# Ledger of designs, part 100: VHH binders against Profilin-1 (pfn-1)

Target 1, 132 residues: Profilin-1 (pfn-1), of Caenorhabditis elegans (q9xw16)
Amino acid sequence: MSGWNAYIDTMTAAAPSIKRCAIVGAADGSVWARTEADNVFKASEEELKTFVALFNDVTQVPAKGADIEGVHYVVPRTEESLIFGKKENTGFFAVKTKSAVLIAVYEGPNEVAAQVRKAVESMQTYLNNAGY
Short names: E, the ipSAE of ESMFold2; O, the ipSAE of OpenDDE; V2, 0.75 times the mean of E and O plus 0.25 times the DockQ between their complexes.

## First folded at step 18 (VHH)

Design wi10 (from wg70 with D111G; framework vhh_6fv0_2; at its last fold request DockQ between E and O 0.89; V2 from the best seeds 0.87)
Fold by ESMFold2, fold request of step 19:
Structure wi10 (fold): chain B 132 residues (1-132), chain A 123 residues (1-123)
Amino acid sequence: as target 1 above (132 residues)
Amino acid sequence: QVQLQESGGGLVQPGGSLRLSCAASGFTFSTYDMYWVRQAPEKGLEWVSTISYTGSNTYYKDSVKGRFTVSRDNAKNTLYLQMNSLKPEDAAQYYCAKWYDLLTGSFGEFGSRGQGTQVTVSS
């Protein structure tokens, strides 16, 4: 039914240690799609608006960390269009496309984190090439 | 070096069952999500199933849901695919992999997959 839900399904199948994920508008954090049911991605509108604005200057993010779903993450590194957040054995990868921000929250060791990053970056490239 | 070796393929009749195994070595199997991918003759690669590093999250291509079950035994460094109610459309070379890009339809570089095991379904 929803066109964007297929991308959520693809991300979770591509990286099965993703616990929750969402695709949100890069300008305003509006939710285009997210994991639902027992794995609802629960960030508020206000939190998402603040979160996507971090991409306006990713170089400032490591100093203050990032909040999503009411959880504060240390941000050990960023790249022009990628933020990696870490808290204990959980973390997130968020990437910005032309129109959207993809957020994936995962749990697992560093090897799993690397697989999650690859899945998120592959989707980033796919959406950018498709004009999103 | 990462090594993955699939086994358990063979010839079965429609409606039959097979259990594929994938023996892993050269990496810490229990810390990686794992993938089953297949390729029928003259066709591209087709994702079949994915399983998280603990085994707690599993995902399946729609056409195999309810018939195939992916599992793993981290103590034995082994990935499994139980295939029930096999159909002619399931005939393919089956690969286990440490990574598969669902969007580009490709394996990663440098030993992300095994050599495969052949599943043939005919009467």
Scores: ipSAE 0.804, ipTM 0.901, lowest interface PAE 0.8, mean pLDDT 92
Fold by OpenDDE, fold request of step 19:
Structure wi10 (fold): chain B 132 residues (1-132), chain A 123 residues (1-123)
Amino acid sequence: as target 1 above (132 residues)
Amino acid sequence: QVQLQESGGGLVQPGGSLRLSCAASGFTFSTYDMYWVRQAPEKGLEWVSTISYTGSNTYYKDSVKGRFTVSRDNAKNTLYLQMNSLKPEDAAQYYCAKWYDLLTGSFGEFGSRGQGTQVTVSS
């Protein structure tokens, strides 16, 4: 559990426009680590359970969008292991690894969003290579 | 064309201070998170600090926390790194970039680093 906090710290350092982020179990949405203090990731267990289940069929997600922390996001498109959403000047990137889902909520323009995506996808690759 | 030009490096004694600058052009500086990275001789690239596009969030390598301060002036398209209480192990070529992969230790094609500025710390 404590080891996963290091990955949270790495992601936020890699993309400082991330407001909140979490690492959750891909199977059940259980929280393994999350941002805390003033930027607590606040998604409920039920919400996360529903969210991670979206990866079972990502093709349907753009039609219905996705909810994180009680906020509804428009999902323009999806990839096999990537769901991303937008809402005004905010958005999220969620990537699936072998056993986890990484969720990063950000605020900023499209250029910043691209940096956040790179950070999250880099972490995805790292964790996959590590067997997680 | 994206251009980044670092400056402000030099020779200082241990405990001294330097202020690095990074002049950016060829892209919308104010809409990018920015990075400071350094490389000592015969060592790999090392992340130093990151700052959000608004400057509201900053992050530092543990070894420089409390000593280094990253800031930016978006109106001037300039990134700064105030380095206080410098140590010999801080000696390196310092680079600014609009991207650095902390996990792979690389700028990639997106990073577009400058030539860097040399920091030397010696008694």
Scores: ipSAE 0.924, ipTM 0.957, lowest interface PAE 0.5, mean pLDDT 96
ESMFold2, look of step 18: ipSAE 0.799; ipTM 0.903
ESMFold2 (binder alone), look of step 18: mean pLDDT 83; pTM 0.841
OpenDDE, look of step 18: ipSAE 0.914; ipTM 0.951
ESMFold2, fold request of step 19: ipSAE 0.778, 0.760; ipTM 0.896, 0.888
ESMFold2 (binder alone), fold request of step 19: mean pLDDT 80, 82, 83; pTM 0.813, 0.832, 0.834
OpenDDE, fold request of step 19: ipSAE 0.923, 0.922; ipTM 0.957, 0.956
ESMFold2, fold request of step 22: ipSAE 0.763, 0.796, 0.769; ipTM 0.891, 0.902, 0.890
ESMFold2 (binder alone), fold request of step 22: mean pLDDT 83, 82, 82; pTM 0.833, 0.832, 0.833
OpenDDE, fold request of step 22: ipSAE 0.922, 0.922, 0.922; ipTM 0.957, 0.957, 0.957

Design wi2 (from wg70 with F110M; framework vhh_6fv0_2; at its last read DockQ between E and O 0.89; V2 from the best seeds 0.87)
Fold by ESMFold2, fold request of step 19:
Structure wi2 (fold): chain B 132 residues (1-132), chain A 123 residues (1-123)
Amino acid sequence: as target 1 above (132 residues)
Amino acid sequence: QVQLQESGGGLVQPGGSLRLSCAASGFTFSTYDMYWVRQAPEKGLEWVSTISYTGSNTYYKDSVKGRFTVSRDNAKNTLYLQMNSLKPEDAAQYYCAKWYDLLTGSFGEMDSRGQGTQVTVSS
């Protein structure tokens, strides 16, 4: 596997209730790596460009929600480099690094959501420390 | 309050098998992804396996894949690790945990793991 695909493998192993995830460029939403095969991360290029632009002003996101993979999520709150979206028993965590946005779509209870958040934040820190 | 108690360790010959159990209490076991982590003497922590809260998704360190099987019984609040074809390199203290950070190699919080159970593989 390529270098970026190994990071996808690490995230799914770290938080096994992640259903799909991706690493995309923070400037344009270009896909650096994503889950594939029977768990393809299906967001369009247009949707990803719009999605990463949400980090330009995270304070506006709770009022309008966020779309990924054609699904609209309520965004209860954001932090400077994190967006949490929720739709019924599914959700996403997205975190921004210097160069990338990490997106993890999960299914499960709030306890699992907290574990997913820890996994994506750990990768966020790792990539930031590595200069990405 | 949170309690994780590993058991089932012991002495086995190379090629032998053991089944580890981890009894959970003080939290809602069925809503947490769970982890097996091991530590040999004078070594750092080593991730072994991860299982989703339903048991539907499992992941393994490459060196144990095909030999170890993680499972859970949510009705009994118990996590299992079936270890087959054991090798000397598998000898370690085995911990079950509510969290393990694969990138930093740490449990993070206190009370995220049990006290462990020792697996010893003789020559």
Scores: ipSAE 0.797, ipTM 0.902, lowest interface PAE 0.8, mean pLDDT 92
Fold by OpenDDE, last read:
Structure wi2 (fold): chain B 132 residues (1-132), chain A 123 residues (1-123)
Amino acid sequence: as target 1 above (132 residues)
Amino acid sequence: QVQLQESGGGLVQPGGSLRLSCAASGFTFSTYDMYWVRQAPEKGLEWVSTISYTGSNTYYKDSVKGRFTVSRDNAKNTLYLQMNSLKPEDAAQYYCAKWYDLLTGSFGEMDSRGQGTQVTVSS
């Protein structure tokens, strides 16, 4: 494991119900690392640019929802550095660090969602402490 | 209350095999990703494997890949760890858990594990 890909591997191992995930630049949505092979994270650059910009004013996100990989999610609520969405038995957690946005798309019940959130937030804390 | 009970540990020679089981109760086992974690003497907690709630997705520590296999039977509320080609460095107390933080090396606020089962590997 090397670079940002190692963090992708860690997140997926930490929460195996993550289907796809990515680490992108908070400023422009550029992809630093993502799941690949059979679970390629497929959000476009334009989509990611729009997505990371949601963190500029998270209070407006519940009203309009969020799109990831061409899928529209309902956003029940937000926090300053956390956006999460739901769609049927799927959802996502997105957390912002000092310089990055971590996005994890998952499938499963609420109990699994809670585990996924813990994994993503743990990574958030780790990266923040590392200066990223 | 949540209960997890590991079993199947024992003494084996290098190259031997063991099958660990984890009996779960007090929660809806089938809706949780599950974890295997071990702790060797005078060492910290070490992640071994994770498995998704359906069993369709599995992950392993690099040092056990190809030798260990995690599986589950949701109808029986049981988690398994098949350990083949065991090495002395695999000797540890093995725990099953509902959560483990791979970054902090702890069970965190979702801490729920059993008493563990001892695995010893010696010639």
Scores: ipSAE 0.921, ipTM 0.955, lowest interface PAE 0.5, mean pLDDT 95
ESMFold2, look of step 18: ipSAE 0.790; ipTM 0.900
ESMFold2 (binder alone), look of step 18: mean pLDDT 83; pTM 0.840
OpenDDE, look of step 18: ipSAE 0.905; ipTM 0.945
ESMFold2, fold request of step 19: ipSAE 0.784, 0.786; ipTM 0.898, 0.897
ESMFold2 (binder alone), fold request of step 19: mean pLDDT 83, 84, 84; pTM 0.841, 0.842, 0.842
OpenDDE, fold request of step 19: ipSAE 0.912, 0.919, 0.912; ipTM 0.951, 0.954, 0.950
ESMFold2, last read: ipSAE 0.774, 0.793, 0.795; ipTM 0.895, 0.900, 0.895
ESMFold2 (binder alone), last read: mean pLDDT 83, 84, 84; pTM 0.839, 0.845, 0.844
OpenDDE, last read: ipSAE 0.920, 0.918; ipTM 0.955, 0.954

## First folded at step 20 (VHH)

Design uj14 (from ui16 with E109D; framework vhh_7pa5_2; at its last look DockQ between E and O 0.77; V2 from the best seeds 0.60)
Fold by ESMFold2, look of step 20:
Structure uj14 (fold): chain B 132 residues (1-132), chain A 123 residues (1-123)
Amino acid sequence: as target 1 above (132 residues)
Amino acid sequence: QVQLVESGGGMVQPGGSLRLSCAASGFTFSSYAMSWVRRAPGKGPEWVSYISGSGKSTHYADSVKGRFTISRDNAKNTLYLQMNSLKPEDTALYYCAVGGPQPPPLKGDMQHWGQGTQVTVSS
């Protein structure tokens, strides 16, 4: 079983525009929980290890962009513990906690991005307050 | 449905060894990190060890470093914990879990632990 799966379910319920979601270890990119079945979050451990390492210096990410699930995103903004990526009518928000990275991939116009960001940041805050 | 079944516990003298197994089914085992967690009598759960999905990354609680070794066989969907140099304070019910150290429960979340496997270390 995965107690992290409840966090996946909570984020996808809070922001219906989220199509795929994952929680991965911040040190190694290994999957702790993800969306499965017909909407599986499809990223290799190697790709995710590269992705979570972006949080080591988020200031360099806008110049490079970011890759998730084999898709390259433009990164218009970062914050100390947040990376936002865009590609056409899709995007992602990723946030880092003390031990994990929460990743939500969404579809829809920019108007829905605020809902997705709020969903992942709420879980980030909850986990950080608990020391995770 | 996800199922985790622990086995391999028993009673040993201090300094002895045991190997625990966790049989996993109902999910793509090799895609997920796994942990061992233990619960001593009258205490809450204590995270013991972690292994990444590929097996390339492992981590241990300070109390078990150098004595315990986590491993996995992804072809058999099985997680292992080799416990050496056992001490009385290692006495606990041991469980396996999916992912890293288990997070705080969300409102309304039911923590589902299996029966675990008992390890007792006594002279």
Scores: ipSAE 0.775, ipTM 0.888, lowest interface PAE 0.8, mean pLDDT 90
Fold by OpenDDE, look of step 20:
Structure uj14 (fold): chain B 132 residues (1-132), chain A 123 residues (1-123)
Amino acid sequence: as target 1 above (132 residues)
Amino acid sequence: QVQLVESGGGMVQPGGSLRLSCAASGFTFSSYAMSWVRRAPGKGPEWVSYISGSGKSTHYADSVKGRFTISRDNAKNTLYLQMNSLKPEDTALYYCAVGGPQPPPLKGDMQHWGQGTQVTVSS
């Protein structure tokens, strides 16, 4: 569909436990690319606007958690450009680049989380180096 | 399946105006941000502007801020770019694209742009 879809495909290929994935604007939460077909990323623009704003002060996020696709996740901790959450056998990783936020929602035991994080952080590094 | 068709280009004098249109099909138009990008002769692509899916948020490159206005009609699956106070340096082939500022291409990746519409600003 767009050049950004290639990045979605790359992340999902790198971590098979990723069920849904999206690339959104860091400034407004607008959707630039997302998984489609059987695994459509379904967060609304309003929800994503609220979500990307969490990166303005990540230190407050663990106290209140984060919502994605109408699901509330517990956020154990955050890093400067990383927010991750957990709910039962699901979770998400969200990383912020210069212009975008990459969001990956995964399903599986805790052991799969490391691979998901690696996939999104690798993409984060690549995009940052490219100026995005 | 995704198709983007740009139109509205032409030749104008400096200070003139043009309005570009982009007809989109093959995807849920209102679910995605849309961008305008341009390519001037001998230069690489330059991001111009993007608008959120709902149209509530707009962003502009510094080079066009205050002169260009991006908008969309989701009922018509159409993206627009109103260009005022045109300058010779705005001369380029203009494309519409899905998403925000367009990323660098990955190996084997093809950018999904239309044929483009030519804008020429000259006295």
Scores: ipSAE 0.889, ipTM 0.934, lowest interface PAE 0.4, mean pLDDT 94
ESMFold2 (binder alone), look of step 20: mean pLDDT 82; pTM 0.826
ESMFold2, look of step 21: ipSAE 0.742; ipTM 0.878
ESMFold2 (binder alone), look of step 21: mean pLDDT 81; pTM 0.820
OpenDDE, look of step 21: ipSAE 0.337; ipTM 0.719

Design uj19 (from ui11 with T110H; framework vhh_7pa5_2; at its last look DockQ between E and O 0.85; V2 from the best seeds 0.85)
Fold by ESMFold2, look of step 20:
Structure uj19 (fold): chain B 132 residues (1-132), chain A 123 residues (1-123)
Amino acid sequence: as target 1 above (132 residues)
Amino acid sequence: QVQLVESGGGMVQPGGSLRLSCAASGFTFSSYAMSWVRRAPGKGPEWVSYISGSGKSTHYADSVKGRFTISRDNAKNTLYLQMNSLKPEDTALYYCAVGGPQPPPLKGEHQHWGQGTQVTVSS
């Protein structure tokens, strides 16, 4: 479908706790690739536009939280190009590159969060090194 | 099976116009951003433009900004590229693709291209 689908597949294979995943344009939140079928990543374009704009000032995000797929997450911490959200036994990691934002939504205990973070940051690093 | 079929290419003089079409099938067209990409003879692919799934957001490479207009008709599953003020350097095979600018290939992966539609700008 999309050359970005290989990136989706690589992240979901590296961290099986990822249930839904997307790659969206950093400028506008437009969907470039996502998990489909039984695991459809189902955020609206308007929601994703608001979501990627959080990276314009990540220091403001812990105070207000983040919304993805109609779900509100508390954001315990951010880094310059990373947002981590939590709600109950689910969470997300999102990372920004020059062109894109990679989003992974996972389920499971806190112990799996490191695996999810590593999966998205590996692709972020690959893209950054290639100028993307 | 995802299918993308390009059409509308041709030969025009410098300063002329062409409108390219891309007929899409096999996926939920309106959910995805779509791109135009071009490949001049002997060169690698160059990203030209992309448009968001809803059509509300558009993006252009610097080399075509102000001359090309991307659009889509989600009821017809069709992507368009209006090309005005064409220059000889716009000569290429033009392809449509799902998503934004194509990423670098991962190990063992190769980008699959359709036939494209040829645009030739020459006196």
Scores: ipSAE 0.787, ipTM 0.889, lowest interface PAE 0.8, mean pLDDT 91
Fold by OpenDDE, look of step 20:
Structure uj19 (fold): chain B 132 residues (1-132), chain A 123 residues (1-123)
Amino acid sequence: as target 1 above (132 residues)
Amino acid sequence: QVQLVESGGGMVQPGGSLRLSCAASGFTFSSYAMSWVRRAPGKGPEWVSYISGSGKSTHYADSVKGRFTISRDNAKNTLYLQMNSLKPEDTALYYCAVGGPQPPPLKGEHQHWGQGTQVTVSS
């Protein structure tokens, strides 16, 4: 599809518990790449615009949670350029780079979360170092 | 399956105008942002502009801001670039691409660009 698809493939390969994944514009929530076929990332542009805006003040996010693909997640805490949420046996990790937000939605026991976080943060570091 | 075909290039004098088109197929066009990128002789690719899937959000490189306008027709699966006040430094092969500003290539990855359309600005 695009050069960004390689990054989707890299993250999903690094963490098999990732069910859906997307790379979106940090400024507007526009979709640059996403998982397709049986695991289509389904968040709308409007929803993603609202989601990426959460990074403008991450300290407020735990109080209200975050929505992705019409699902509401509890956000236990946030870090600079990192938002993660949980819902039952599912969750997400979202990291912000200079120009993009990487979002990974995962399914499984809580133990798989560490691998998902590592995958998206690794990509975050790579892109930041490249100026993206 | 993904196919991108650029057209509309040509030779113009400084201050002239061109309108580029990109016909897209093989994917859900309206679900993705689209970009224009260009490659000038002897230089690496330069991101020019991108537009969100809905067309509601547009972004431009500083070098073209105020002169270029990106737009799209999702019913026709077509991306456009209106280029006004062209300068010699705009001379390049122009490509359309899926997504925003294009990332560094990863090992083994092929960029899904078309053949490009040549824009030459010369007096």
Scores: ipSAE 0.901, ipTM 0.941, lowest interface PAE 0.4, mean pLDDT 94
ESMFold2 (binder alone), look of step 20: mean pLDDT 80; pTM 0.803

Design uj20 (from ui11 with V98I; framework vhh_7pa5_2; at its last look DockQ between E and O 0.85; V2 from the best seeds 0.85)
Fold by ESMFold2, look of step 20:
Structure uj20 (fold): chain B 132 residues (1-132), chain A 123 residues (1-123)
Amino acid sequence: as target 1 above (132 residues)
Amino acid sequence: QVQLVESGGGMVQPGGSLRLSCAASGFTFSSYAMSWVRRAPGKGPEWVSYISGSGKSTHYADSVKGRFTISRDNAKNTLYLQMNSLKPEDTALYYCAIGGPQPPPLKGETQHWGQGTQVTVSS
């Protein structure tokens, strides 16, 4: 319904193992779009503000972990614009663009994780190329 | 099911003020950031401002900063734009939208806009 909602739909179609997904403002964690209904992405605005601030220094994140939707994830890996979190058979990928952070929460094995990462990075690249 | 209905536009002289409203329904209004976007005659959309779902965070385009104030009333599911010190260049059709600055459309996507509310600033 928002122009951002098409980005949610594209990511979930490209990687069906994504269970919940959101696009939030990089400056403030405000929710621009998210999965709804049976798959509501339920992070609070304050939690998301803390989460997006992790991108200010990704090198410190593996020591701290990350919280999304009230769930604590270990963070085995970061890159300058990417955070990967893992808990049991679930995980997330989050990527930062110039204006936004794209967050996808998934379930499944290593094959699934690679597809989720590719889905979010494709949208990251598209947005960055467009100045977003 | 989602509806956004803009109102409050009109004709004013330069230096005047207007307050726009956007009535929202069909979604959990307080969970989402909301934007104002404007389209001047013959031009594409220009993002004006957005406000976070809670209302605690606001953002403005440089062209309106200091003159426009975005706000929301989550109990009434209503978004507002107070426009002061209006200039002829503010003449446009104003729309509200869900989320922050609207992204480029994806392949095969068309943007869907409501009727908007017309603001005309002229002597």
Scores: ipSAE 0.815, ipTM 0.901, lowest interface PAE 0.7, mean pLDDT 91
Fold by OpenDDE, look of step 21:
Structure uj20 (fold): chain B 132 residues (1-132), chain A 123 residues (1-123)
Amino acid sequence: as target 1 above (132 residues)
Amino acid sequence: QVQLVESGGGMVQPGGSLRLSCAASGFTFSSYAMSWVRRAPGKGPEWVSYISGSGKSTHYADSVKGRFTISRDNAKNTLYLQMNSLKPEDTALYYCAIGGPQPPPLKGETQHWGQGTQVTVSS
């Protein structure tokens, strides 16, 4: 597909519990790459626009939660460039780089969350070091 | 499979204009942002502009802001770049790509761009 798909593949390979993944523009929520086929990431541009805007003030996100792919997640806490949510045996990690937001939606017990976080934060670090 | 075919390049004098096109196939065009990137001789690739899937959001490199306009026709699966007030430093091979600013290639990976279209600005 594109150069960004290699990054999608790298994240999904690093954490088997990741079901869907996307890389979107931090400024507008536009989709740059996503998982496809049986694991297509289904968030709309409008939804993603709203989602990436949450990074403008992450302190308010725990009070209202976050929506991805039409699913509402509880957000226990946030960090400056990290938003994560939970819903039953599913969740997501979203990290912001200079120009992008990386989103990984996972399924499994709470124990798998650490591996998912590591996957997306590793990519975040890589991209930040590269100026992205 | 994904195909991107650039066209519309040519030779123009400084201050001239060109309109590039990119015909896309093999993926859901409207679901993805699209970029223009360029490579000048002896230089690395430079991101030029990108537009969101819906076309509602556009972004430009500082070097082309105010001179270039990116647009798209999702019904035709086509990306456009209107280039006005062209300068010699705009001389490059121009590519279209899926997504926003293009990331560094990972080990063993190649960029998924088309063949490119040559733009030459010279007096």
Scores: ipSAE 0.924, ipTM 0.953, lowest interface PAE 0.4, mean pLDDT 95
ESMFold2 (binder alone), look of step 20: mean pLDDT 80; pTM 0.801
OpenDDE, look of step 20: ipSAE 0.916; ipTM 0.951
ESMFold2, look of step 21: ipSAE 0.772; ipTM 0.883
ESMFold2 (binder alone), look of step 21: mean pLDDT 80; pTM 0.804

Design uj9 (from ui16 with M110I; framework vhh_7pa5_2; at its last look DockQ between E and O 0.88; V2 from the best seeds 0.74)
Fold by ESMFold2, look of step 20:
Structure uj9 (fold): chain B 132 residues (1-132), chain A 123 residues (1-123)
Amino acid sequence: as target 1 above (132 residues)
Amino acid sequence: QVQLVESGGGMVQPGGSLRLSCAASGFTFSSYAMSWVRRAPGKGPEWVSYISGSGKSTHYADSVKGRFTISRDNAKNTLYLQMNSLKPEDTALYYCAVGGPQPPPLKGEIQHWGQGTQVTVSS
C-alpha cells in the first residue's frame, strides 16, 4: 500500500499533541498520505500547492504568514527547509525534503512544540539520508 | 481495507502499446496522489509516474517521459497508464500504489507488493 502512512503513524506516535498530519508532494502539494477518520487533514490541492511553494523562498514567509486548512498562522521562524506557524494554542511544523513536505498540526502550549518539531525533523532526517 | 487491483498487461513487440488499469477501493480515491511502480526480473522497484488526486498534476521518471501517460477517472476509482513506444527494458511487473514515489521502509518494515500486472516486450 502507501509506505508514507508509516511516516504519519511514526510522527503521531512520537508527538501525541499532533492532531492532524500530512505528507504532500513538494512540487505540487498533492496528498501522498494524511491522517484520516476523526482527524482528517482537510486542505485543498490549491491551498497545498500554495503552501509548499513557500519553501521556494522561506525568508519571505514571516512577513506574510502561512495558511493551511483555511487557518492563518503567524510564522515567527523559518529555516531553509522548515516553517513553524503559530495561532493561539495551536501551531504547525512543516519540513521539506527533496521530494516531499511533511506537515504536522498540533495543539498545546509552547513546551509541546519542541516535541512536534523533533518528530517531524526525525522523519526529514531519515528521508534526507536516503536521498528523498 | 485499501485494495488495488492491476490489469491490462500482456506480451507485445517493441514499439507496441498497452494500457494498464488499477481498480481502487477502501479509501477516498480522489483525495490521494497515485503512482505506477515497476519491478523488472531480478531488480528492485522503480518508480514510473504519479498523478495528483485531482488529476491536474503529473510526473514521470526520465526513462518513460514522452512515451507513457498517466491518467485517472475519479468517478470510476480507476488509475491508468497508457504505454506507447514500448521497449524491451520496459519489461516488468507493474504495480499501482497510493501516494508519490514510495519512500524507504522505516526500520524493520518489509515492503509488500500485490500481484501486479505483467508487461513483456520482446520480439
Scores: ipSAE 0.795, ipTM 0.892, lowest interface PAE 0.8, mean pLDDT 91
Fold by OpenDDE, look of step 20:
Structure uj9 (fold): chain B 132 residues (1-132), chain A 123 residues (1-123)
Amino acid sequence: as target 1 above (132 residues)
Amino acid sequence: QVQLVESGGGMVQPGGSLRLSCAASGFTFSSYAMSWVRRAPGKGPEWVSYISGSGKSTHYADSVKGRFTISRDNAKNTLYLQMNSLKPEDTALYYCAVGGPQPPPLKGEIQHWGQGTQVTVSS
């Protein structure tokens, strides 16, 4: 376990519907921490490089969607530092901090999405305040 | 299970060079970015450099840019730091860590760094 794994654990504990989670470098998509064991976050470095680049212009993302772990998600809308997507009974929330992107993939009805968003945005706020 | 063992430190004069190594085990090494961090006497930890899992992307703190080079050998589960043009202010205990710049520790969190390797730059 790394220091960043504690942050993974905190987010997954805050939102039980999160199935997989990762913290990656905002600049290059490199994996800093991820869920392991039965719920391994499986996005490749190349895929993540493309994904984090979406934050360079979030306004274009709804038109083309986003891919994570080989799965294509519809992106209804974006915010300045937030990208979220949906596919059937699954979805993801991705938030950008100063140096990182936090990604949470969840499974469940739409009602669980609010809790997932809260978990990742809370961590985003914490890290931003800490200068990360 | 995660184990990190740093080596290669020593005492050198200003302008000298050292090469640090970090042997990693207990996790899928190539799947994670790796960092070097250092702690100088009386100061908090300072992030030095990190490299992506594949080694294709590298990043450096401004204080070491142009002097230090981070690299890795995924077949050997080893991280390296080539330090050239060393300065007295580079004197510190050097650690390797999983991930990018290391975050603040959370409550109850144990830092998963090795024992560190001492680098001393002095005339």
Scores: ipSAE 0.900, ipTM 0.941, lowest interface PAE 0.4, mean pLDDT 95
ESMFold2 (binder alone), look of step 20: mean pLDDT 81; pTM 0.820
ESMFold2, look of step 21: ipSAE 0.676; ipTM 0.835
ESMFold2 (binder alone), look of step 21: mean pLDDT 83; pTM 0.835
OpenDDE, look of step 21: ipSAE 0.707; ipTM 0.869

